VH-VL binders against Uncharacterized FAD-binding protein C1783.01. Designs and how they scored, part 2

Target 1, 263 residues: Uncharacterized FAD-binding protein C1783.01, of Schizosaccharomyces pombe (q9us28r162to424)
Amino acid sequence: YGIFAAPILDVRVLTNPGAVKRTYNLCLDISKYPLLEGKDWKIGGSFGIMPPNSDAEVLHLAHLLKIPQHELYVTKVLRTNGGRWPTIWGEDKPRCLYTSLYHIFKWCSDFISKPPTKSLIRLLAEHTLNPVEKSVLLALSDFRQDESYCRICTQSCVTLPDILEAFPSCHPPVDHLISALPQLMPRWYSISNDPSLANKRLEMAFTVQEYHSPNGQSRTGICTGFLEDLALAFLKARHDGSLANKKFTVPMFRGVQQNPFAK

## First folded at step 4 (VH-VL; framework fv_ozuriftamab)

Design s08 (from o08 with heavy chain D101M)
Fold by ESMFold2-Fast, scan of step 4:
Structure s08 (fold): chain C 263 residues (1-263), chain A 122 residues (1-122), chain B 106 residues (1-106)
Amino acid sequence: as target 1 above (263 residues)
Amino acid sequence: EVQLVQSGAEVKKPGESLRISCKGSGYTFTEYYMHWVRQAPGQGLEWMGGISPNSGGTGYNQKFKGRVTISADKSISTAYLQWSSLKASDTAMYYCARSYMLGYEQSWFDPWGQGTLVTVSS
Amino acid sequence: AIQLTQSPSSLSASVGDRVTITCSATQSLSYMHWYLQKPGQSPQLLIYLGSDRASGVPDRFSGSGSGTDFTLKISRVEAEDVGVYYCMQSLQYPWTFGQGTKVEIK
């Protein structure tokens, strides 16, 4: 698909005083976006954004999995444990993967936006040493216990790192875990202007989505949280007069959405 | 060079209406929020509410919602705080303050107006 | 609403003393802002975004902290520093201030 790093030209805070939701406008430079035959940038069209997992989340997961920092960044040929390999959206399927665990966790695997599936919890149970912890994970993974799974995992917005923290004797092999993680998917946004008339500038507005963790901490949606972090950093750099020394880009691509399952 | 100039002190009786003003200069008025902060005699600072002069959108501290109205006239770079019927408990110093808006958690007041003392007594 | 509690509520210092003021929040924050209100004057910005010093503010003023506890320090207090100090949060509306710390010199 060719993910394009679109430079941020401007950021505006659209949140009115007293509002409970935070809303921003981003102005992106698409002047260097590769032009493929049939790609029209028109108001009302859609484009995708590939939100990476934050470095803080990736490092936290690596810590929980006891992956030394030096091993996290090593580029090598990675093999799955006979399962599916989560690659970055739009890359060829399949190809030999010469990459790092850091790359996989940052760009390829979704371990934050949804609770672990029952099959993933089953895998975690199989690699849990404490019998009491193991029995709890086995119960949660039981296909007949939908109400308990929904209450404990889905409604409480439990993530894989939450499970690993709650069950400290759980030590899944990294390759088994990666092959069981879902692929990180793009999020789709509407074009709010006509970029051809606006000198190849794309404008988009977004509202930050917030959730609460099981222990009551505030969390943001993976894509809107990523975009807010970029927006805040851009605004701070502009205020400090350091904008010329920094680059802020949004990983995006032009797409035509024809997915009956997304409607 | 950026400054906020407020209207002068007011002495009113309970039941009277009042509108005080805050004029911004030295900057683009519509690019910043304007807020009102109250300080009762001998007390601390309390945020009352604010306005986006560009959109006209307002927000209020629930404690003051319905008791005051915040508005702005962008043609003369002036924000207003208005009471339809004053009470003795409205006696306080009222400050306007511009907010730097660098987004979530990144907003602060700079500059502040000199303050307008409102005294309500019979 | 996020409540901010300052400690101490008042203090008396001699010129040259080190002054420390703490602000505790009921919810975790990334940033705290600090203001000084001199007698008979409007508040003025001292520190914003936790540790950034406002224009014209002497380097003897510094801010630090994260989470629920934030600190404002004056390394060597001067006579002109007399007044009431306020912390403020802008994480969520309503924006709130601490109750104030009165600093008297000599």
Scores: ipSAE 0.494, ipTM 0.779, lowest interface PAE 2.6, mean pLDDT 86

Design s09 (from o08 with heavy chain D101I)
Fold by ESMFold2-Fast, scan of step 4:
Structure s09 (fold): chain C 263 residues (1-263), chain A 122 residues (1-122), chain B 106 residues (1-106)
Amino acid sequence: as target 1 above (263 residues)
Amino acid sequence: EVQLVQSGAEVKKPGESLRISCKGSGYTFTEYYMHWVRQAPGQGLEWMGGISPNSGGTGYNQKFKGRVTISADKSISTAYLQWSSLKASDTAMYYCARSYILGYEQSWFDPWGQGTLVTVSS
Amino acid sequence: AIQLTQSPSSLSASVGDRVTITCSATQSLSYMHWYLQKPGQSPQLLIYLGSDRASGVPDRFSGSGSGTDFTLKISRVEAEDVGVYYCMQSLQYPWTFGQGTKVEIK
């Protein structure tokens, strides 16, 4: 859908020594963006970024699902009945998709940014062999048990991998799971400069979102974590003198200005 | 060649004020952070704090916060460490060090200044 | 604060010996940085980001490790390697150093 791989031209660390939060500025090259119009890129306007899941998270999910490393990268045929999943921007027509599980988990599936829905937990319960574990998952998926769901899943920031670790007798078929996973959605960012005045460069700032897993491990937000990984890799390549041999891009697209005061 | 040159050794009495300096050369001063590291006689290294010369933003190790002030003058590529009232316990070697990348685990000190010995005695 | 503990605190080696220094962290880290302070000199960078050698550092120096345990190795120690070695973490402020490992050459 017109996702553009915008080259990173520069990275600035805005974090002061001793700060609790980490903040970065990215300068992106939009000179080759398709149908670039200067007046469409305004300071205060918005644009979307399509963040992939990290390779570490994808490999961890594959491990929990007992998917062999080689099978993760094999091209599979997925039949769809239309709708949004498994495409990034939705799909109206039934079709056969030729893709890998790696691609589906990395670019098309949101299994990290929020707790599994009650409907997904119900699917997991259906494929749980231990009666005690199954009863717990069925209770969490009950639409009348909002307090338990909120306390155990939402307030504790539980993810799909967390549930698979906590319920070792849960073995959902991969095909059923990928059909039930929510689609990975873009995150929206503000344009910090006027690109027409900045010679076709788009600047953005972001602050890394951090939270803790149920067992106390530090985690980052899917988009801000992805952007920090790119920023740090760019800075390291600049330091090492290898910047010319590497390419750093942000998967982005032009958005409509989001202004609460605009009519 | 990138280098950091620090001011010379100081001998002071308790209660006196002091400002020591670290001058960077061979690089764009505002593109890197400058830090101060303390080494008490016969002891190891301890991070005191740092500054972004471009923004003027500073951060301190809580142990030294309120005891020292870190500042920088980007027009002369110089960072400073200042005491309003020295104590005998401030006797130590003080190093400045540049950090290239300030981010998640990807920051290190290179180069280091030659050190400024501060002796506080009556 | 993340505490770094080095082992051993001191060692004596003969020229040509293999020297191993370890650094243990109270929290999991991706990277450890290593510095050498020669007698009467300022510290100098040896290894950064776990295993990358700083400019001018001989290939006899190597770094490894992940999680809470990291190692600096000198494959064949030379007389010029005498000094105090420090590990450092930059995961969170305050940045902290190990207590140092004194290496003496016989």
Scores: ipSAE 0.326, ipTM 0.671, lowest interface PAE 3.5, mean pLDDT 84

Design s10 (from o08 with heavy chain L102F)
Fold by ESMFold2-Fast, scan of step 4:
Structure s10 (fold): chain C 263 residues (1-263), chain A 122 residues (1-122), chain B 106 residues (1-106)
Amino acid sequence: as target 1 above (263 residues)
Amino acid sequence: EVQLVQSGAEVKKPGESLRISCKGSGYTFTEYYMHWVRQAPGQGLEWMGGISPNSGGTGYNQKFKGRVTISADKSISTAYLQWSSLKASDTAMYYCARSYDFGYEQSWFDPWGQGTLVTVSS
Amino acid sequence: AIQLTQSPSSLSASVGDRVTITCSATQSLSYMHWYLQKPGQSPQLLIYLGSDRASGVPDRFSGSGSGTDFTLKISRVEAEDVGVYYCMQSLQYPWTFGQGTKVEIK
């Protein structure tokens, strides 16, 4: 819905050698963006990017949920009981969706950027067979245990895959899990140029956000990590001469402080 | 043909100043980082620092910070490594190397200069 | 700083032998880069991003690995492969190299 795949025209590394933070500039082709008559892009204005989960993260989640690869890509009729899923913000009506689990996990589910809610942990506990594991999840989901939840989940940046790895006897039904996962939200960026003066090209800069997982591995923010992966792939393709055979796009939409999924 | 050509060998005494150079050709000089890598006699490779010719921004290995200065002149596609006061311990082979610095592990050295041997002895 | 340790420190091989060099990092990495310094020459790129061969590098050279352990293999070593091999990480500044593995051909 209203999401435009903006081709990447150029990538520039703004990071100096030895710098602590990595910063990139992206030049996007918005010449074919479906802009309403009388509307225009403004320097200093904002636009949204819809970051997908990486294929590696989606496949890892599928593995933890014991979903066979062929089942992951099958188009199914999925029933919702209302909510913001998968492309309509604020949708409250039950509906039938024709999509795949791959699509739901990649484009519609936020299982990385925030720790699982207490409600989601409670759902996981209900489907955990080992009594010791179940008691830990029940304790974490207890509304009176904010201190434990904060220290173990929030401060340690625990994700749903982290919990599934830590509790191997937890086997939630995929349909119940999907209904409990929050919707993946857009991230907002500033336009750093005047797109009209740049022949319908939009420039943006971003700095990669990093944090550490519970096991000490470095992780990146969902949107800045996605954008860095695209930037690096573009630069590699330019270096090895394969740019003409590859297409790099950023899923974005013009923002007039309006959610494209709003009713 | 992408090439890095370095200045010739130098023999100096402790306390003397020195500047060595690395000239890039066959590519757009400002689109890549230039780095300096040191190799002491009979030893391995050690990164000293680098520069973005486009911005003039530099980064140094803490071990060499304050002892050397890295600079570049975009008008002649040349990077420099400079000492204000050489020590005997600065005796080494010095290589310049171009970086495809894409960030986050996607950076490597290609090509390398032929090297500049610096000998500092009393 | 990320330290890289190569094994073995030196080896002697006959033409046609299979050569394996390992590089262990003190932190998890996605990619390792490999260089060869032939006697009296500057280092040259062999492998980048873990397994991609640099321009002009024969297919007898291959790289593999992830996490903390990486490997460079020469399927059938040739006389021209004599030199010191270095692994390199570019995850964190300062960028660091392994100590080097000296390969001699008899």
Scores: ipSAE 0.006, ipTM 0.496, lowest interface PAE 11.0, mean pLDDT 83

Design s11 (from o08 with heavy chain L102W)
Fold by ESMFold2-Fast, scan of step 4:
Structure s11 (fold): chain C 263 residues (1-263), chain A 122 residues (1-122), chain B 106 residues (1-106)
Amino acid sequence: as target 1 above (263 residues)
Amino acid sequence: EVQLVQSGAEVKKPGESLRISCKGSGYTFTEYYMHWVRQAPGQGLEWMGGISPNSGGTGYNQKFKGRVTISADKSISTAYLQWSSLKASDTAMYYCARSYDWGYEQSWFDPWGQGTLVTVSS
Amino acid sequence: AIQLTQSPSSLSASVGDRVTITCSATQSLSYMHWYLQKPGQSPQLLIYLGSDRASGVPDRFSGSGSGTDFTLKISRVEAEDVGVYYCMQSLQYPWTFGQGTKVEIK
């Protein structure tokens, strides 16, 4: 499906002094979007954004998994059979992809917005060498123990990197790990303007979602955090005069585009 | 030339009302936040609150909430700090300062006004 | 509220000395901003976003740090550098300043 890299034309901070939540407006250039359909771009319409994991998060995960740098970027052949990684949302056809671990972790894997499943924790336990660490992971993965899983993983917002840091003797095979990770899904946003009157510019507003990690560190939602990072980088580049040397784009697509031939 | 010019020094008695001003020039007033920072005699800097001139939205340091009112008139590029009833403890230097509006952590004060000395004594 | 603690509270330096001021935060920050208040004047911006110098600020001033500990350095202090230096955080409201570091030049 047609994911379009929409250039950011402008950013405005909508947050008032003293406000708890941070809110931004982005103005995107959709003049080169394939098959511009006026109905899809009217006020109140919706569009999807494909949030990547940050390079920092990808590199941190690779470090925790002890993946050598050269292996992270090596292109490999990956065959899909529909409904399996990597897939485009709504795509049912089998296909052959040429990709790297870097691209799988950046664009296709959700290891931040959801806690590891019990089945993933069981996989981690099977590849944990320290008996004490292994026993803890086995207890968390037991399908009969929802209380422990809910308390430690769900309520404490534990991520895969958090578990790998806490259990240093855990070394899962990367191929088994990637098959167990959930897919990154798009997030949906409302169009704030009428693009037909705004000369093919799409405006959107978003509020940053925040939560705290198990050790008290402040964290942001994957999509709103990604958008805030872009917004702040754009504003800083505008302020310091480096905007012309930098490209800021939002990976987006119209509504639910189900038929590839409609592009 | 971007500049903030504040109103002149004030000498007041406890219980009196007061409004001091900060006029921006050399930039688009509604594109920046305006803040008030207090400095008691011989003490450090303390953020009192701020306003978005574009929206009129205000935020206050809890220590000053209810004791002062921050407002702005965008037609004359001027922000205000107002007391309905002054106390001797309000004696301080008051600065206005402009902040960029690109969010938390990446916001700072530049420029600053020259300051307005408020003396409250019986 | 995020509390900022500066060290030292005051110092006396001779022209040409290296001056180091630290600012410690009660929680992790990405950026620290630094201001100088010269005697009888309003504060002026020195460093923003941790390490960027404000317009007109000499290159003898530098900022560094991350997490909870940040540092302002003056490589060779000059007579015009007398005043009180303040760190500031803007991560969350209320925005807060350190208590200040008074720098006196002999």
Scores: ipSAE 0.059, ipTM 0.594, lowest interface PAE 7.4, mean pLDDT 83

Design s12 (from o08 with heavy chain L102I)
Fold by ESMFold2-Fast, scan of step 4:
Structure s12 (fold): chain C 263 residues (1-263), chain A 122 residues (1-122), chain B 106 residues (1-106)
Amino acid sequence: as target 1 above (263 residues)
Amino acid sequence: EVQLVQSGAEVKKPGESLRISCKGSGYTFTEYYMHWVRQAPGQGLEWMGGISPNSGGTGYNQKFKGRVTISADKSISTAYLQWSSLKASDTAMYYCARSYDIGYEQSWFDPWGQGTLVTVSS
Amino acid sequence: AIQLTQSPSSLSASVGDRVTITCSATQSLSYMHWYLQKPGQSPQLLIYLGSDRASGVPDRFSGSGSGTDFTLKISRVEAEDVGVYYCMQSLQYPWTFGQGTKVEIK
């Protein structure tokens, strides 16, 4: 059940010399994907990919929250408020998770693809010691200040790490922060080949999405950026002869199986 | 064993046409881009342009655009560099080199051909 | 076009010496690639993506740097290291090389 780590069998660069956008083809091994009775893969069908946050972004967030690296990887019991965290059986009641902060930030929390919600900014304000900084965050979190929120956060593509950097007196408790962060959501892709029983291979193509703020800052899309990082690492390993000693996988699933991260 | 083998040395007169070649072996020709790099006598290296053998798409250093043509025949894993009318200033060593042309600083040349010396004199 | 300037233009070293070659770019870069052209031979890849050694390249070769300043170091030069060293950028077209640094061994 759930998300399958599909090994990358091959990567092709489809970008021509001098091209503005970068495009790749991935060939995935789905031979071990647990298909449900009566289900099969079809050309033109779709599948989901669950993109993780990059290690660089996770470590940067941990640094801003003043979490020592050894604490980041320790398995801890984290209490939930129900509904936020996925379960195999669909249970949405409050529970305790046995996991690491690293795992939660990497796989279960969206702190990059969208600006913090007003409710999250309110939480940050409550844990901000500088009165001036606190007043700014309270104003941004006010339900009546949609114009300011849109201009400052949405139009400028502000992320949670950006806010933590801008407001150095803000020190939210990690457990409260985790409860307030939205879940990472899957992105959907089309199957470009017929992955029949004889082959057990799934091919997909993607073009890297880039977003530019009014101030000239740029970011790659969370999923296409993640896939490009994998593609480049695979190509580098193939070039330097280390491919056999490395494993590259794409976390994916069919739409007919319940997404374990579905809200 | 991945290797690039170039055609032999050429001695030409100004105004003559010329086509030199670079044959790839030991890898899937269409998975990599092929580039041409020039080295004038006693000078450094200069990128001339490249081609995607799979699509036929080409890119040129503006300095050489219109002066040379880059092409490839994927059925025989061979790339070409062609002049319609040579000048004495075209005297140089010409190298082909393989790359992944991904953009954004993540492209390098490996391997390189052995080079083709082109001498243009009257 | 991005201009790459190498320093020094030439140097003479004794076997066992430490050799340092610098490459300065007119624009900020994340990666620099380095090539060695031995006398009478084609260029060969030494370092790519700033600090990764190409297959078969001894660990006495190392690359470092970011932004506009990059460095290639040879910790203990050997007689076989004689040749011309080139840096290269692939951030934007046209791709450009430094003018080269000639290394001679005494």
Scores: ipSAE 0.000, ipTM 0.449, lowest interface PAE 13.8, mean pLDDT 81

Design s14 (from o08 with heavy chain L102Y)
Fold by ESMFold2-Fast, scan of step 4:
Structure s14 (fold): chain C 263 residues (1-263), chain A 122 residues (1-122), chain B 106 residues (1-106)
Amino acid sequence: as target 1 above (263 residues)
Amino acid sequence: EVQLVQSGAEVKKPGESLRISCKGSGYTFTEYYMHWVRQAPGQGLEWMGGISPNSGGTGYNQKFKGRVTISADKSISTAYLQWSSLKASDTAMYYCARSYDYGYEQSWFDPWGQGTLVTVSS
Amino acid sequence: AIQLTQSPSSLSASVGDRVTITCSATQSLSYMHWYLQKPGQSPQLLIYLGSDRASGVPDRFSGSGSGTDFTLKISRVEAEDVGVYYCMQSLQYPWTFGQGTKVEIK
């Protein structure tokens, strides 16, 4: 579909020493972006970035779900009923996909950005063997228990992996879990330069979003964390003199790009 | 070769103003942060603050915020640490040190200046 | 702020001895950096990113550790290794140093 891997040409750290938040500028090469005839990039316009889940997070989830690594990468035929995968616009048309669990977890599933919904927790409860654990999950999934859900899940920034670790007798079937996980959505950024003045270069700035896990670990937002990892890797490669040996790209698309299934 | 050269030792009285300097050479001054590190007599190292010469943006350890001003002149590759009114407790060795910012955990000081001894006594 | 505590605060070694210095952080870290300040000199970088030796630093120096506990080792101390050793964290501002470990040679 319409996602372009834009090469990173440069990275600048905009964070001042002692600042609470870290801020970066990325310069992206959009010279090879497939524009429709008569369309141009504009300063002040927007573009989307499709942030993948990190390989570490995908492998951790697979471990918690007891998925062997060889099963994770096997190509499967997945039939969609519309609206779930793999479109970023909530496409209504059903289709068949040839993909892997690795691809689905990395690019298509949001299991980190928010706590599991009550519906997802209910699914987890149905596949929990320990009666005490099951009763806790059932209580959390009860729509009348908003205060407990907010305190335990939302305020503590609980993720699906956190719940799977806390409830070791919970073993949801992978196909049921995938159907219940929300789709990974793009994050939107402003074009801060005139690309024509920069020879098909797009400039963007971003500030890293941080929060704490239930056990006190520092975590970053999915998109800003992904972008910071790329920025730091680029800066290290530049310092080491190894930029020519490495490729850094941002998966992005123009904000006015046509939905590929809109016809 | 990359080096940082600091201004000479200073002897001052309480209430006097002072500005000390750190000049970088052998590298692109605006590509690195410059920091100030304090060492009181017989004590360890304490980070005071730093500056991005490119943006002019500064950050301070809260212990020193409002007591000192950090600045830089990128046209002459020089960073400054300034006091408007010195106190006896400001007696210390002051080092400048360069860092490249790869993110918070991937930053270290290399090189260091030779140090500027500031003595404040009445 | 992240506080770093070094152990021991001082030690006296003979040439050829193995020296071990530890640094404990109040918060989990991925990397620790180490500096040496020789008498009358500016601090100099020894180890960065936990285990990487700075340019010109002899092989007898090594760094290790993760989480809250980090270690600097000198496999066979030489007379020129006398000085104060400092660990440093750069995870969050303010950047902080350990209190220092003074190494004296008998």
Scores: ipSAE 0.000, ipTM 0.435, lowest interface PAE 14.2, mean pLDDT 81

Design s15 (from o08 with heavy chain Y104W)
Fold by ESMFold2-Fast, scan of step 4:
Structure s15 (fold): chain C 263 residues (1-263), chain A 122 residues (1-122), chain B 106 residues (1-106)
Amino acid sequence: as target 1 above (263 residues)
Amino acid sequence: EVQLVQSGAEVKKPGESLRISCKGSGYTFTEYYMHWVRQAPGQGLEWMGGISPNSGGTGYNQKFKGRVTISADKSISTAYLQWSSLKASDTAMYYCARSYDLGWEQSWFDPWGQGTLVTVSS
Amino acid sequence: AIQLTQSPSSLSASVGDRVTITCSATQSLSYMHWYLQKPGQSPQLLIYLGSDRASGVPDRFSGSGSGTDFTLKISRVEAEDVGVYYCMQSLQYPWTFGQGTKVEIK
C-alpha cells in the first residue's frame, strides 16, 4: 500500500494578473499517510502523483472504438500473463482480475500524453479496411520515415483519438489495443513547505501545461490538467458552500521510489 | 462588510504626476487581486491592469503598459494607480475592483470602488 | 484579444417587459460575467460564471449561453433596472468587456 488519496485542504491561485501561464498551490492532508516519517517529508523533496485520464477523454475514446456506454463500466474477468496491464505496475504471475474497460482507460492506459508509437500505428494499420488509409498508416509506422512521423505526429501533438478520428475505417479490437497502449506513469512534484509534525500538511505548486491539437482545440497536460480540474472544482465548492458534501483527493505517494509497492 | 473606498476627484494639468488610491476593508487584503478599470467620458469599461498584493506581481493591458504603475501596500490594505506625466487623454473615471478568483476563467469583479474622476486639462 | 459585441446597443422598455441582451465573443468561452452600471453609480455584479446570480440580485435576472454566444434576460423589467449592462470575459488577458447595452424606460 503505497498510493494514498490525499485530501485537498486548500487551493490558492498563484497566477499574477496578465500572466500567460496558470499556476496553483495545493495544500494536502498527509496525516493519514501510512508511511509518514519526518525525514521522508521535507522542503525540496519530491513525491509522485498518479494522474487519471479525464472522463471526457475516456468517453471520447470509447465512442471512437464503438464501445457502448454500458459495456464500458461492466466488470469483466481478465486473465493476466504478467507484464503491463491491467494494473499500472503490471503483473508477474498469471491470474484472473476483475476490472472494467473504464478503469483500464482511466487509470492504466496512456493514450493522450504522447503521440502513438510507430508500433501502435502499425497495429492500427493492420485493422484499417480502406486501402488508402491503410497505406498512410503503414507509411507513418515505417521506422525509416522519421521525417513524416516527426512532422505529422510529434510536432502536431497527435494523440490516439486523433488518429482514430482521421482514419474512420480503422477498427482495432479493444483487447489488442489495450495490450499495445503504454502505461500511465506518475508525475513528480516538489514539496514547497516543511510539513509540520503537528499539522501534517503538504504544500505543492504546479503550472498548467497547454498545447493545441491538430484541429486547433486547446489541450492540457494529463497531470496538470487533472490537478487544475480538481483545484477549480474545490474553489467553486468552497465558494458555493458545498465543500462539506464533497471530497477532493490527489492520488499520491512518497518520492524517490519508482514503484510505490516496493517500499 | 466588504468595501473598496477610493480617493477623491482630481483636477490636473498635462505633465503633472498623480497617484490615486483604493483601500480595501472587511476582508483579508492579501487573499484577493486588485484591478483598475478605466471609463472614458461617455465610453465603456476597459481593464487597465491588476496586482497581487501578496506577491507584488502586476499585469497590464498592453495599451497602458509603461504609461501607469500599479502598486499596493498590504500593511494598510491599499492599492495605487500612478502616472508620472498625465495627458489630456487620461481624463476618465477610474474604478478599482477586487477580483473574486476561483481560478482560470472563473474570475469576476466584486466589489467595485465608488470611482475616482480624473480630469486633465490646461 | 477577445472582443465582446453586445446587441442591442440600446433599448427602451416598459415596466413589466421582457428584456434580452446578447453578447458574442470572437473566441469560445465557458463563462460570461455580467455587470450593471446604474446612472451615476459604479458597476455592480449581476451574473457570474454564465448563470449564477450575485448576492442580492433578484431572480428576474438570468444568464445563459456557451461557446461564443451568451444571453442576459430580465423577465419583468422594473424602473430600478435602468442603466448600462456589460458582459465580461476572464479567459484571456487582457480581460475585456462588451461595449455596453443601455436599457431605459420611457
Scores: ipSAE 0.463, ipTM 0.775, lowest interface PAE 3.0, mean pLDDT 85

